# VH-VL binders against q0atu2, part 60

Target 1, 119 residues: q0atu2
Amino acid sequence: MLDKKARIRTSREYRNVFEKGKRLSGRFLIIYYVENALDNNRFGFITNKKIGMAVIRNRIKRQLRAIVREYQGQVKNKHDIVLVARAGIGKSSFEGMEKDYIAIMKKAGLFARNANKID

## First folded at step 3 (VH-VL)

Design gg15 (framework fv_recibokibart)
Fold by ESMFold2-Fast, scan of step 3:
Structure gg15 (fold): chain C 119 residues (1-119), chain A 119 residues (1-119), chain B 108 residues (1-108)
Amino acid sequence: as target 1 above (119 residues)
Amino acid sequence: QVQLVQSGAEVKKPGASVKVSCKASGYTFTDYYMHWAKQAPGQGLEWIGEINPDSGDTNYNQKFQGRVTMTRDTSISTAYMELSRLRSDDTAVYYCAREGYYLSYFDVWGQGTLVTVSS
Amino acid sequence: QIVLTQSPGTLSLSPGERATLSCRASQSVDSSYLHWYQQKPGQAPRLWIYDASSRATGIPDRFSGSGSGTDFTLTISRLEPEDFATYYCQQYDSSPYTFGQGTKLEIK
């Protein structure tokens, strides 16, 4: 699980990313992202009511945090990034969510150039 | 100011039904899931179920399934919980509670409604 | 269902002392879904600590939460008179969402 300092934790912090950040949409995910003045990246996760019941929303949040944690070392430093799950995410596999995350982060220019490079 | 205001105390006979209301104010009613919890005298909190105020979709704790019905009226920002075939062990304070938008917790609670079941 | 067991059931202490409240889950709970609520007699529960370790708005820094997996702890470093209340842990990881039975902090 993501360390507490790597998580966006207040409504005010979420609003800051939405108001000042850039937006990019994937198949299952939308990201909002902005540079921060901290020494690290912070991630937020939104699975609103349109995704489904709390059990589904909680599962999706857990899976997204696991994906973000797996790739956290490859994300360009000093960004606040909020992942918003789209309605269709509930029908996606874990692997499908992972692929969408990687694609959208690369498209946003948030992954280092040699991220996921295989020797 | 976000507030949940519940209906007043009820005294019912075994076999009757009770319907408790929870009126929301200070926020967009349809943007947040609403939950209900039971607190019997001397026993802790017990989750009863949840409702999506936008769609009307519900999910109930199996223990109450078949006896509980949750509804809402979006025109007056009010959620309802009806419990039927009342037994003496249904005597409790019933709470409505709002789920947080960004995080999965109960951030605002109603004041509670005491339901007493006695003959 | 996930059963949350809180210990002790009652903790009798004096103002100024340190309080340690335990919450044990019958199976692993993601810390992002473990929360603590404070309740005083005649009042509704109030969100106190969320995501195992984050203080809710307005909660004094003498309160801290920790833990992961099956073992979670709420600590009050230096009890104030207003801290004597019942504290409930709650998991939001798996339906049905469950609460512990509560730990009552009472004045010794």
Scores: ipSAE 0.016, ipTM 0.669, lowest interface PAE 6.9, mean pLDDT 87

Design gg16 (framework fv_recibokibart)
Fold by ESMFold2-Fast, scan of step 3:
Structure gg16 (fold): chain C 119 residues (1-119), chain A 120 residues (1-120), chain B 108 residues (1-108)
Amino acid sequence: as target 1 above (119 residues)
Amino acid sequence: QVQLVQSGAEVKKPGASVKVSCKASGYTFTDYYMHWAKQAPGQGLEWIGEINPDSGDTNYNQKFQGRVTMTRDTSISTAYMELSRLRSDDTAVYYCARGSYYDWSAFDIWGQGTLVTVSS
Amino acid sequence: QIVLTQSPGTLSLSPGERATLSCRASQSVDSSYLHWYQQKPGQAPRLWIYDASSRATGIPDRFSGSGSGTDFTLTISRLEPEDFATYYCQQYDSSPYTFGQGTKLEIK
C-alpha cells in the first residue's frame, strides 16, 4: 500500500499533471508525469469505466499500487506520476503489467538504467 | 453543482415491481459508476449493486440477484433500479450514489432517497 | 463477503467529550478502500472520511480517521452538538461492498 503522501488525491492535482506533464504510452499503461516542488514522488491511478466493473477496476488498482510500491526506490525524485490503465489491462497478467510499468518508466527517464527491484 | 435527484415515494402491493429513477446533473454521467443502496426502517445501509453508465454493465449483490435490474438512459443522464417480486422486507429508503472517479471510489454524492413501502 | 463490525453500537456522550468509534473487518481491507459516512435522521448519508484518514471537503479537523488491515478508527476530539449522528464505515475493496451496522452517537 502506498503512503498517503505518495498519492495524488484531488482532481486539481490530477489536472495539473495532465495539463503540464509529458505523456508516454505502453502496452497496458499510459503515464503522465511532471516534476513537482515537493520532497517526494506522488502517484495517481485511473482505471476508467472501459476496463470493466468496479471489482475488476479495484483489482487492477491494487495490483498497480503493489507494482509501484515495489519499485519506489528506483523512481527519481521529485515527480507527480499518473498511471492510466488502458482498456486491455484487465486481461493482462500481473507480470505483464509489471514489465510494462518498468519499460515505460525507463523510457521516460524516471528509473535508474541498471536499478534493481526493491525488496 | 453536482446533484443526484431521485423519483418520489412509492407504495406497492406484495408481488409487484417498483422502478426508482436517479437523475444526474453537474458532471459527465458516463464517467462515474452509479451505486444503489437500501436502508430498511431503523436499520443500516446495504449495498444492492452498481452500473457502469457508459457500457451498461452491472454487478449485483447476490442477496438481490434475480430480483434487481439496473439500467440507465445516457440521453437524459438517468439511472434506474427496478426491484421485482416485492416483499414486506423490501420496505426501505433506496439511495443512488456516485462512485468517485479519482482513485478511491468513495460514494461522494448521494441522492435524497426514495421511500418504497410494501403493504397489503 | 467482508463483514464490518462497528463498536460500540450506541455511544452516549456529552458535548466537549472525545469520541472513539471502531470498525473491525473480518479480513484485511486496503485502507484506500475504507470510508466513513455520517447520517442524520431523515437525511441521506454524507461522505465524511475517505481512504481511512482523509477528511472529505468541509469536514472539521476535530474529525480524524486511522487504521489499516482489519482495525479502523474514527475519532472526534471534542464533540459539538451537530456531531451527534450515526456513523457508518464501508469497504470498497471487494464485492459485495459492505457497510458496518453503524455507531449511533447520542447525547447523554
Scores: ipSAE 0.013, ipTM 0.629, lowest interface PAE 7.9, mean pLDDT 86

Design gg17 (framework fv_recibokibart)
Fold by ESMFold2-Fast, scan of step 3:
Structure gg17 (fold): chain C 119 residues (1-119), chain A 120 residues (1-120), chain B 108 residues (1-108)
Amino acid sequence: as target 1 above (119 residues)
Amino acid sequence: QVQLVQSGAEVKKPGASVKVSCKASGYTFTDYYMHWAKQAPGQGLEWIGEINPDSGDTNYNQKFQGRVTMTRDTSISTAYMELSRLRSDDTAVYYCARSGYYEGWYFDLWGQGTLVTVSS
Amino acid sequence: QIVLTQSPGTLSLSPGERATLSCRASQSVDSSYLHWYQQKPGQAPRLWIYDASSRATGIPDRFSGSGSGTDFTLTISRLEPEDFATYYCQQYDSSPYTFGQGTKLEIK
């Protein structure tokens, strides 16, 4: 789980990321991202009904938070990032979601060079 | 069926106000922003503003600021746009359209349009 | 505000020909926020191409979008009779969101 200060919590904050941010699509994920004026990164997570039942959507959200948490040390500081799960994510494995996340974050230029995974 | 259904045509005098409705069905009303656009006869499209149906927060194009008010009623999945102090150049078809968090910030669903005629 | 200028304003062609429609932005627009809509007389606009190059559901593969920065293009490789309509580009990169003035594709 991510600390509360590392989470996007209000509709206005989500709106800012969507309106000012850049969008990049992966196989199972879409990210919206923008620089913030804070000294920390914040993450938001969206899973819609097209993914499946609440049990599946909640599992996906927990797994995405775990992935984000594990790689947080590699993310460039001062960004608000929203992860949107695509309909097909329900068919993905945890490994598949993780690989997609890494690929899109690298493509977006959001991973710091030579950063290590946090263990 | 996913659709937006707008209220019927209006004829108004200069200086009056008009309130157009847009009723959403077939999707979760609060998951998408609702926008309004103007199309004057023979002209292109002009964005008026948006409302977040979940929070009620609005953003208006400065050109309409002070004359437009957007509201919604979540109990009946309906958005409203009120335009006041009408002028003849407000004669236009007004469209509602949704955009959303999920697959993108684009207008994937439109209402059928409401013709507002302002005449003396 | 970002001004979108479409050219030509009117394009007269015959079925079977290739159509190329231009949209130029007054400042850089992220391709993820540039979209195209088709509108026929008496109808609401319909999403046609989103994120500069992705076809909306049901849109034939003869339609393609491309471009980045300030220059975007909608191409129709081989015109069919049903393709004659007005096409609008639109940016969602910054508020106020704006549309181009439209390119009217008419039969010659």
Scores: ipSAE 0.007, ipTM 0.586, lowest interface PAE 9.5, mean pLDDT 87

Design gg18 (framework fv_recibokibart)
Fold by ESMFold2-Fast, scan of step 3:
Structure gg18 (fold): chain C 119 residues (1-119), chain A 120 residues (1-120), chain B 108 residues (1-108)
Amino acid sequence: as target 1 above (119 residues)
Amino acid sequence: QVQLVQSGAEVKKPGASVKVSCKASGYTFTDYYMHWAKQAPGQGLEWIGEINPDSGDTNYNQKFQGRVTMTRDTSISTAYMELSRLRSDDTAVYYCARGDYYLSWYFDYWGQGTLVTVSS
Amino acid sequence: QIVLTQSPGTLSLSPGERATLSCRASQSVDSSYLHWYQQKPGQAPRLWIYDASSRATGIPDRFSGSGSGTDFTLTISRLEPEDFATYYCQQYDSSPYTFGQGTKLEIK
C-alpha cells in the first residue's frame, strides 16, 4: 500500500511521535504528528482490540492505508503522522473514514493549500 | 491467554545458519511488535532486533546487522529469526518477546527460549 | 549505545531484609523507557517494573521503582523467599535497546 520509506517502522519512531507530537481527535480517528528531519512523510497505523475482531481491525488498517495513499500528495512534507483508530471506527463507512481523515488533516494544518480534491 | 511458543533446541557447526520460530496465540499477532534477545550461558540479555508483523518492517541491532534476518508468517501467527555464519559465541538461549508500541514500550510476554549450541 | 551498569552484581540478604538495587545509565534515559525484569534460573525474564516506577500486573507492592536521568533504583521493602532471583534493568529510549548486566539477589 505505501512505499517502505513512507511508513513508520520501529517502536522508537512511534514513541517519538506520541511524545513530541501534537494530538488531534476526529470522530473516528486520532492523529499524532510531528515534523521530521527527513525529506519525506511517514505514516503509522494503530488499531487496538476495542475496535473489534481481527477481521474488522485488518479491514480498517487496509482502508486507512488506502486513504492515506490516495491523499499522500496533499500532505505537507517532512512529517511523521500516526493514525489511531477510535473504538467506533468499525461502524463507519469507507467514505466516513475518508471524510474524517480529510477533516482532521485540514484542522491540523497538514494539507497543502488547494490540495484537497474532495468537495 | 497470551502465549509465545518457540521451536526446540538446535546444535549447529560453526559457519552454519539457524532459524528459530516463535508462534503467538491469545492475541492479534499484527497488533504488537516481536523482538528477539540473546542470553549467553551465565550472562545477561542482549537485544537483537524487532519486526512489525503487520508491515514486515525490521530494525536490527548493529552488532547483528548482516547476520540476522527476521521474518513472519501472518497466516500462522509465527515470527522467525535466522542467524547466519554461526560462531562459538553465538551459543545462547534466544528469546522472542512481545513489544507494545502504543504508549508503552516494554517486553510484556516472553517465549520460553530456544537453546542454540554452536560447536564443532 | 546506552550502557546500563547495575550494582551490586550480587546482593546477599536474608528474608525480611530490605533490598536496594541500582541501575546507572551512561547517558540520560527518560524514566518512561526504563524497565525492570525478574529472571529465575531456567526461566524467561518477566516484566516487573515499567516506566521506572509502575508495577506490572500481579507484582506485589513491596516492590517499588524510582529514579530519573542516569540513576534508577529498584527497592524491595521486605524480602520474601520467592524474591531471590536476578533483576535486569532495560532502556527503551534509544536503539539498540539495552539491558544491564543484572543483579543476582541470593540468600545469605
Scores: ipSAE 0.013, ipTM 0.614, lowest interface PAE 8.0, mean pLDDT 87

Design gg19 (framework fv_recibokibart)
Fold by ESMFold2-Fast, scan of step 3:
Structure gg19 (fold): chain C 119 residues (1-119), chain A 120 residues (1-120), chain B 108 residues (1-108)
Amino acid sequence: as target 1 above (119 residues)
Amino acid sequence: QVQLVQSGAEVKKPGASVKVSCKASGYTFTDYYMHWAKQAPGQGLEWIGEINPDSGDTNYNQKFQGRVTMTRDTSISTAYMELSRLRSDDTAVYYCARESYYGDWAFDIWGQGTLVTVSS
Amino acid sequence: QIVLTQSPGTLSLSPGERATLSCRASQSVDSSYLHWYQQKPGQAPRLWIYDASSRATGIPDRFSGSGSGTDFTLTISRLEPEDFATYYCQQYDSSPYTFGQGTKLEIK
């Protein structure tokens, strides 16, 4: 679970990331990201109705939070990052989502230089 | 400026149908689900159903299933709710509302409401 | 369906006082899908608190939301005249999506 300081908690903060941030698309995920003026990273999660019913969206959201938590030590500090699930994510495995997350974060240059998963 | 503007008040006889419109402006109409809610005089809110403006897919509250039809016209960014076989207990203000993914499925923008009166 | 029960139905207070409004769900609701709306007579509802605890844009910080599971609370630390309205909680966790019956906050 991400602590309160690591969460994007208001619609104003989401709008800032979407309006000023960069966008990068993966297979199952889109990230929007912008450098912040804080001493920590913050994450937001969006699973819209195009993915499927609430049960599926809730599962995806929990799984994405778990993936972000697992790799939080690899992320370059001082960024606000919003993960938006694409319509096809409902058919992916947990491992598929994890692989996509790692790939897009590396491509965005958001993983620390020479960073590796602790596990 | 994000706005939902609904059609004007209607007075109908029992057994008739009513079609309420909801015109969206200031955002991409097809990117957000649209919901409809009922509020009888002096009462609380009741969810009627939803439509995906992109696909046209709908999902209705079982209480209204068989009497409600939701449609949209993407060329004019307008959603519609038609309620048939009207009864006196359908007298209510009907609202359209946009679902915001920023607020985890909260209804962030509402139409002004349309009063539908069903009387003899 | 999930039933949301709000209490009290009517809360009579004076400006300057603290208000505590309760919303109890018949089964557990993920706090990410519990929202509060304010409605004044003759007006459409307005999103007030989302995700149980996040203030919507423009909402003063005297308003706070809290809770998880089946018990949720909206608190107004120091009432202003413009705060007297009806407040509705809503769950968006499972269909059909439901609202509480509302708590009317009125001037004593």
Scores: ipSAE 0.014, ipTM 0.573, lowest interface PAE 7.5, mean pLDDT 86

Design gg2 (framework fv_recibokibart)
Fold by ESMFold2-Fast, scan of step 3:
Structure gg2 (fold): chain C 119 residues (1-119), chain A 118 residues (1-118), chain B 108 residues (1-108)
Amino acid sequence: as target 1 above (119 residues)
Amino acid sequence: QVQLVQSGAEVKKPGASVKVSCKASGYTFTDYYMHWAKQAPGQGLEWIGEINPDSGDTNYNQKFQGRVTMTRDTSISTAYMELSRLRSDDTAVYYCARGSYYEGFDYWGQGTLVTVSS
Amino acid sequence: QIVLTQSPGTLSLSPGERATLSCRASQSVDSSYLHWYQQKPGQAPRLWIYDASSRATGIPDRFSGSGSGTDFTLTISRLEPEDFATYYCQQYDSSPYTFGQGTKLEIK
């Protein structure tokens, strides 16, 4: 599971990332990201109703948290990052979501150049 | 309207270096990776490497590692590729291209002919 | 590194005919990262088909792409004179990103 300290929790914190952060779009994901004044990264996850029913949205949230946790060590420290799932994400495989996450994080300059799936 | 405009043709001697520029317009320069590709006369395309214009981070094809350096200047939306220790088989058209991992190289520069001779 | 092999190397046809161009990968490529480019002599390549099957903006509907895994195909249903060019497939799945050697479509 992703630790409590690594999670964006409040509406104020989400608003800060949306208002002050940069935005990049992937195939299945959009990220908003901004440097923070903390000693750690924080992640937020948004799945909207256009993705599907609550059971689908909850599955996507769990899978995205798992992906973020797996690659947590590759992310540049001191950032708040919000992942927004796009409408088509419900049709993606876990591997497809993971690949999109890696690609968009590299594009944002938030990942090491050689950040790859660790098996 | 997205445009990538490259610097003009260069003629270089073996052992010299060449620096090609690629000026981007019509989009946010820092939002897309910039790639460079080589095409020798009558041959196909070969990927040289990429740069993240926001961070400056680069990733090079091992074949060119040690001889290629990619940089950018965000104030003028321009990417650069420098190739050192030029050989005759570096004679080629060099292209810059805009890309993302999931969309391919959607816009290309017009190409820069680099001739290495004598 | 993933090797892309295109066949045939040269395809000689007349306007009005159907063209089928093949691209085979040495290992599985996610179709979301398999792209096709058209290049005419003296010009830069132009993105033609992306994500194996999606036509780029402005590309006529006589062009279609298909395939998954290791086998990909570009089809032109009814050739027009302006379609005679070299076509390259590319995988943008894993670094180093690679292109096929190209298929030259020429007038018979």
Scores: ipSAE 0.007, ipTM 0.554, lowest interface PAE 13.0, mean pLDDT 86

Design gg20 (framework fv_recibokibart)
Fold by ESMFold2-Fast, scan of step 3:
Structure gg20 (fold): chain C 119 residues (1-119), chain A 120 residues (1-120), chain B 108 residues (1-108)
Amino acid sequence: as target 1 above (119 residues)
Amino acid sequence: QVQLVQSGAEVKKPGASVKVSCKASGYTFTDYYMHWAKQAPGQGLEWIGEINPDSGDTNYNQKFQGRVTMTRDTSISTAYMELSRLRSDDTAVYYCARGTYYESYGMDVWGQGTLVTVSS
Amino acid sequence: QIVLTQSPGTLSLSPGERATLSCRASQSVDSSYLHWYQQKPGQAPRLWIYDASSRATGIPDRFSGSGSGTDFTLTISRLEPEDFATYYCQQYDSSPYTFGQGTKLEIK
């Protein structure tokens, strides 16, 4: 899926994003984000049992990773970004999640260019 | 580079306690959970519990609750598992393994195992 | 607790054949928390497939994982001699974390 180097993997790194980062809430997603000292972006994903049973959480996590991969090139370099799924996300479509992700990333100023345009 | 090195084999009598160590190197010890698993001779793997090396917080499989204690020493990057009131069916290889908090990657680094033999 | 049942318990095949290993959960497991490990006699388990379908570093592309919900599969498209080992599935979705009983791949 996402390159190993593009994933937040340690408790310390997650803690750093939560403590020092900015928070923005969308309809189905919350993002926490902070600049890092690396040459690349890293993403973390949090789903919780409030969104539904394992089959629903599995679908959501897969879809979120796919969305992040699809728009990876539009994200400004050197950020650690954690996506937290809100309880209502289980009722969303892939398109709805994608739209929410684009909106929240634009609001955060993390998109380098218009994500809706095909190059 | 990243490795977990466990203490050596132990032979104990029923009713005794055993304490197995797991020394981490090549990564920041407090950044990953440490898990412990049991494998009896010719059997599969059984999860015993986990410790957060940063906080010291533990979570044990109910089957071992009351007999297992997990601790760590951050100054030497070492985790410990103590199993008390040993029975013959505690004879097994015990493994430590590291795991992540949020991203699922499984237990990606394992110790070599420590054979604990309980015999009368 | 979630019980993982692997089938078959023992799979006897020859090099060059396709292997299909099943792991069935007693309740739904988030595929992001279903992993497969390979273990050879006298060795520690080694992470093989994580998040149901992602190969761990260095694992050959003849290995693939699939599945969701309660049914998961590990497939080896063309067996090589080094692939004969015991494979365990594991759920990391809910405590207590559990392993299947293992499928032993042995040479016919």
Scores: ipSAE 0.018, ipTM 0.675, lowest interface PAE 5.8, mean pLDDT 87

Design gg21 (framework fv_recibokibart)
Fold by ESMFold2-Fast, scan of step 3:
Structure gg21 (fold): chain C 119 residues (1-119), chain A 120 residues (1-120), chain B 108 residues (1-108)
Amino acid sequence: as target 1 above (119 residues)
Amino acid sequence: QVQLVQSGAEVKKPGASVKVSCKASGYTFTDYYMHWAKQAPGQGLEWIGEINPDSGDTNYNQKFQGRVTMTRDTSISTAYMELSRLRSDDTAVYYCARGPYDYWSGFDYWGQGTLVTVSS
Amino acid sequence: QIVLTQSPGTLSLSPGERATLSCRASQSVDSSYLHWYQQKPGQAPRLWIYDASSRATGIPDRFSGSGSGTDFTLTISRLEPEDFATYYCQQYDSSPYTFGQGTKLEIK
């Protein structure tokens, strides 16, 4: 599970990301993202009823959390990032969601660059 | 199927405390917030507060702050709301309701309500 | 806190008629956080419209929601006998989360 401090919790915090953040759309995902004043990243997940029934929405949310968790070490620190699932995500594979996430995070410039001299 | 079942009606004297329970079934209890709302006779709904069943973190409406305490027991998928120092204007039906962590959709499932009567 | 004012308080209509219920917020509410509930006497509220315009599961298509900012509307195109109930709007945008006082839809 993502550490509790790495989760966006309140409607006000979600609104801050939506109002002040940048937006980038993928095939199955939309991300909203803004730099925060903390020393860590926070993630939020929106899977509304347009996706499907609760069982499908909960599966999607769990899969997205797993993807975010797997790649959290590559994300530039000090950002609030909200993932919004698009209606078509219910038909996607895990690999399809993962591929979309990686693509949009790279396009947003949110993946950390290699700081090693060989980069 | 998702179901929220609340404890039965209570009659209390002014100054007493009441603790209402809400037992959840049909879903993972820790995946959703639990909210509580008050409805006085013939009146509308008033939000009291919420609890995150995963963390135990609570957020209360300032009107009830200092008199309300929300807790949960994850081993039996049950949420509790305790209201202390009861007054006659606390006479109402109290509802629990499930709210999503993602904050897009509304309260999609509600308990049947618990009537609390405060009288001398 | 955001105050939601519903109008009219009571709406008396006959089956087959169109109903329009208003919900006005004291400050701007993101439509993604405005929801409508139906409540019948002796029953718990039931989620009816969420995100201002999305019908909850099983809700007939004669119901529609609209609006943004401070002004939101619930419309019933052709009233059926089962639609006579009290309807509440709610904002889930800013704590404390608030409900309107309700519009009672009653049969003429």
Scores: ipSAE 0.013, ipTM 0.557, lowest interface PAE 8.2, mean pLDDT 85

Design gg22 (framework fv_recibokibart)
Fold by ESMFold2-Fast, scan of step 3:
Structure gg22 (fold): chain C 119 residues (1-119), chain A 121 residues (1-121), chain B 108 residues (1-108)
Amino acid sequence: as target 1 above (119 residues)
Amino acid sequence: QVQLVQSGAEVKKPGASVKVSCKASGYTFTDYYMHWAKQAPGQGLEWIGEINPDSGDTNYNQKFQGRVTMTRDTSISTAYMELSRLRSDDTAVYYCARGSYYLDWSAFDIWGQGTLVTVSS
Amino acid sequence: QIVLTQSPGTLSLSPGERATLSCRASQSVDSSYLHWYQQKPGQAPRLWIYDASSRATGIPDRFSGSGSGTDFTLTISRLEPEDFATYYCQQYDSSPYTFGQGTKLEIK
């Protein structure tokens, strides 16, 4: 999955993103994001109790980590980003989660611009 | 200080029921799942099940399904595990443990001290 | 269910030696859901390593975890007297969540 240093791990670090970060909601995901002083991005994942039991939440977390890992090279550097799964995510497909992630990251301005479209 | 404090040792006869309590302090009780695990004397750990303290929803290991009931009382931040129709092989230390949301959320980061349940004639 | 098999069952070593503890899963386990616990006699387990390789708060750097898929390892580079205990691996990848049977580290 994601490298150790690419993960947000402590309550304090999560709280920092929630309190100082910007929020943007998609269909299945909410992201909170803030610029960091590091040379890399860090990601956090929250699948709250409203999604379902641990087996469902852990499946969703695993799928979200896979999506984030696949697209990590497109994310603007030096950000702490927390993905919060919305209650309805348990009914979505992997492709649906992936499309929502891409859409919300683009809306947040966190994806790098397509070089072929920059004049 | 985050703590889980369990009820004291119990001695029960075969066929009886036992209810073990686990009182949480130092954190918001409804923000973490509570898990229960069994450890027979000299043996390893076995997961029994979990409860969502916010909703009351439970998920049990099929091995214990039909004999275990997990509940909670949010007013006193206490979780309960009741095991019915006790057998000799239920003799064990029973642990409650908090499911962390921060250590990739799956690790049991805080454990109760354990409750010894002895089933004997 | 996923069965975790730890080896050896008992490991007899002296302080100062290196310890290598194995945990093998019956099917692939995402490393993000593989954890290690230390337990001393009469005490509750303590979280030691989470996410296959991350040390829990306060755990000395002589401890390291590694592995992926079906094979995971806990290594203690130079044993201290307080390290002699039973170590359990655990998977939280799929229900029912399971523990290995434990490896007991004992003084030779």
Scores: ipSAE 0.013, ipTM 0.632, lowest interface PAE 7.9, mean pLDDT 86

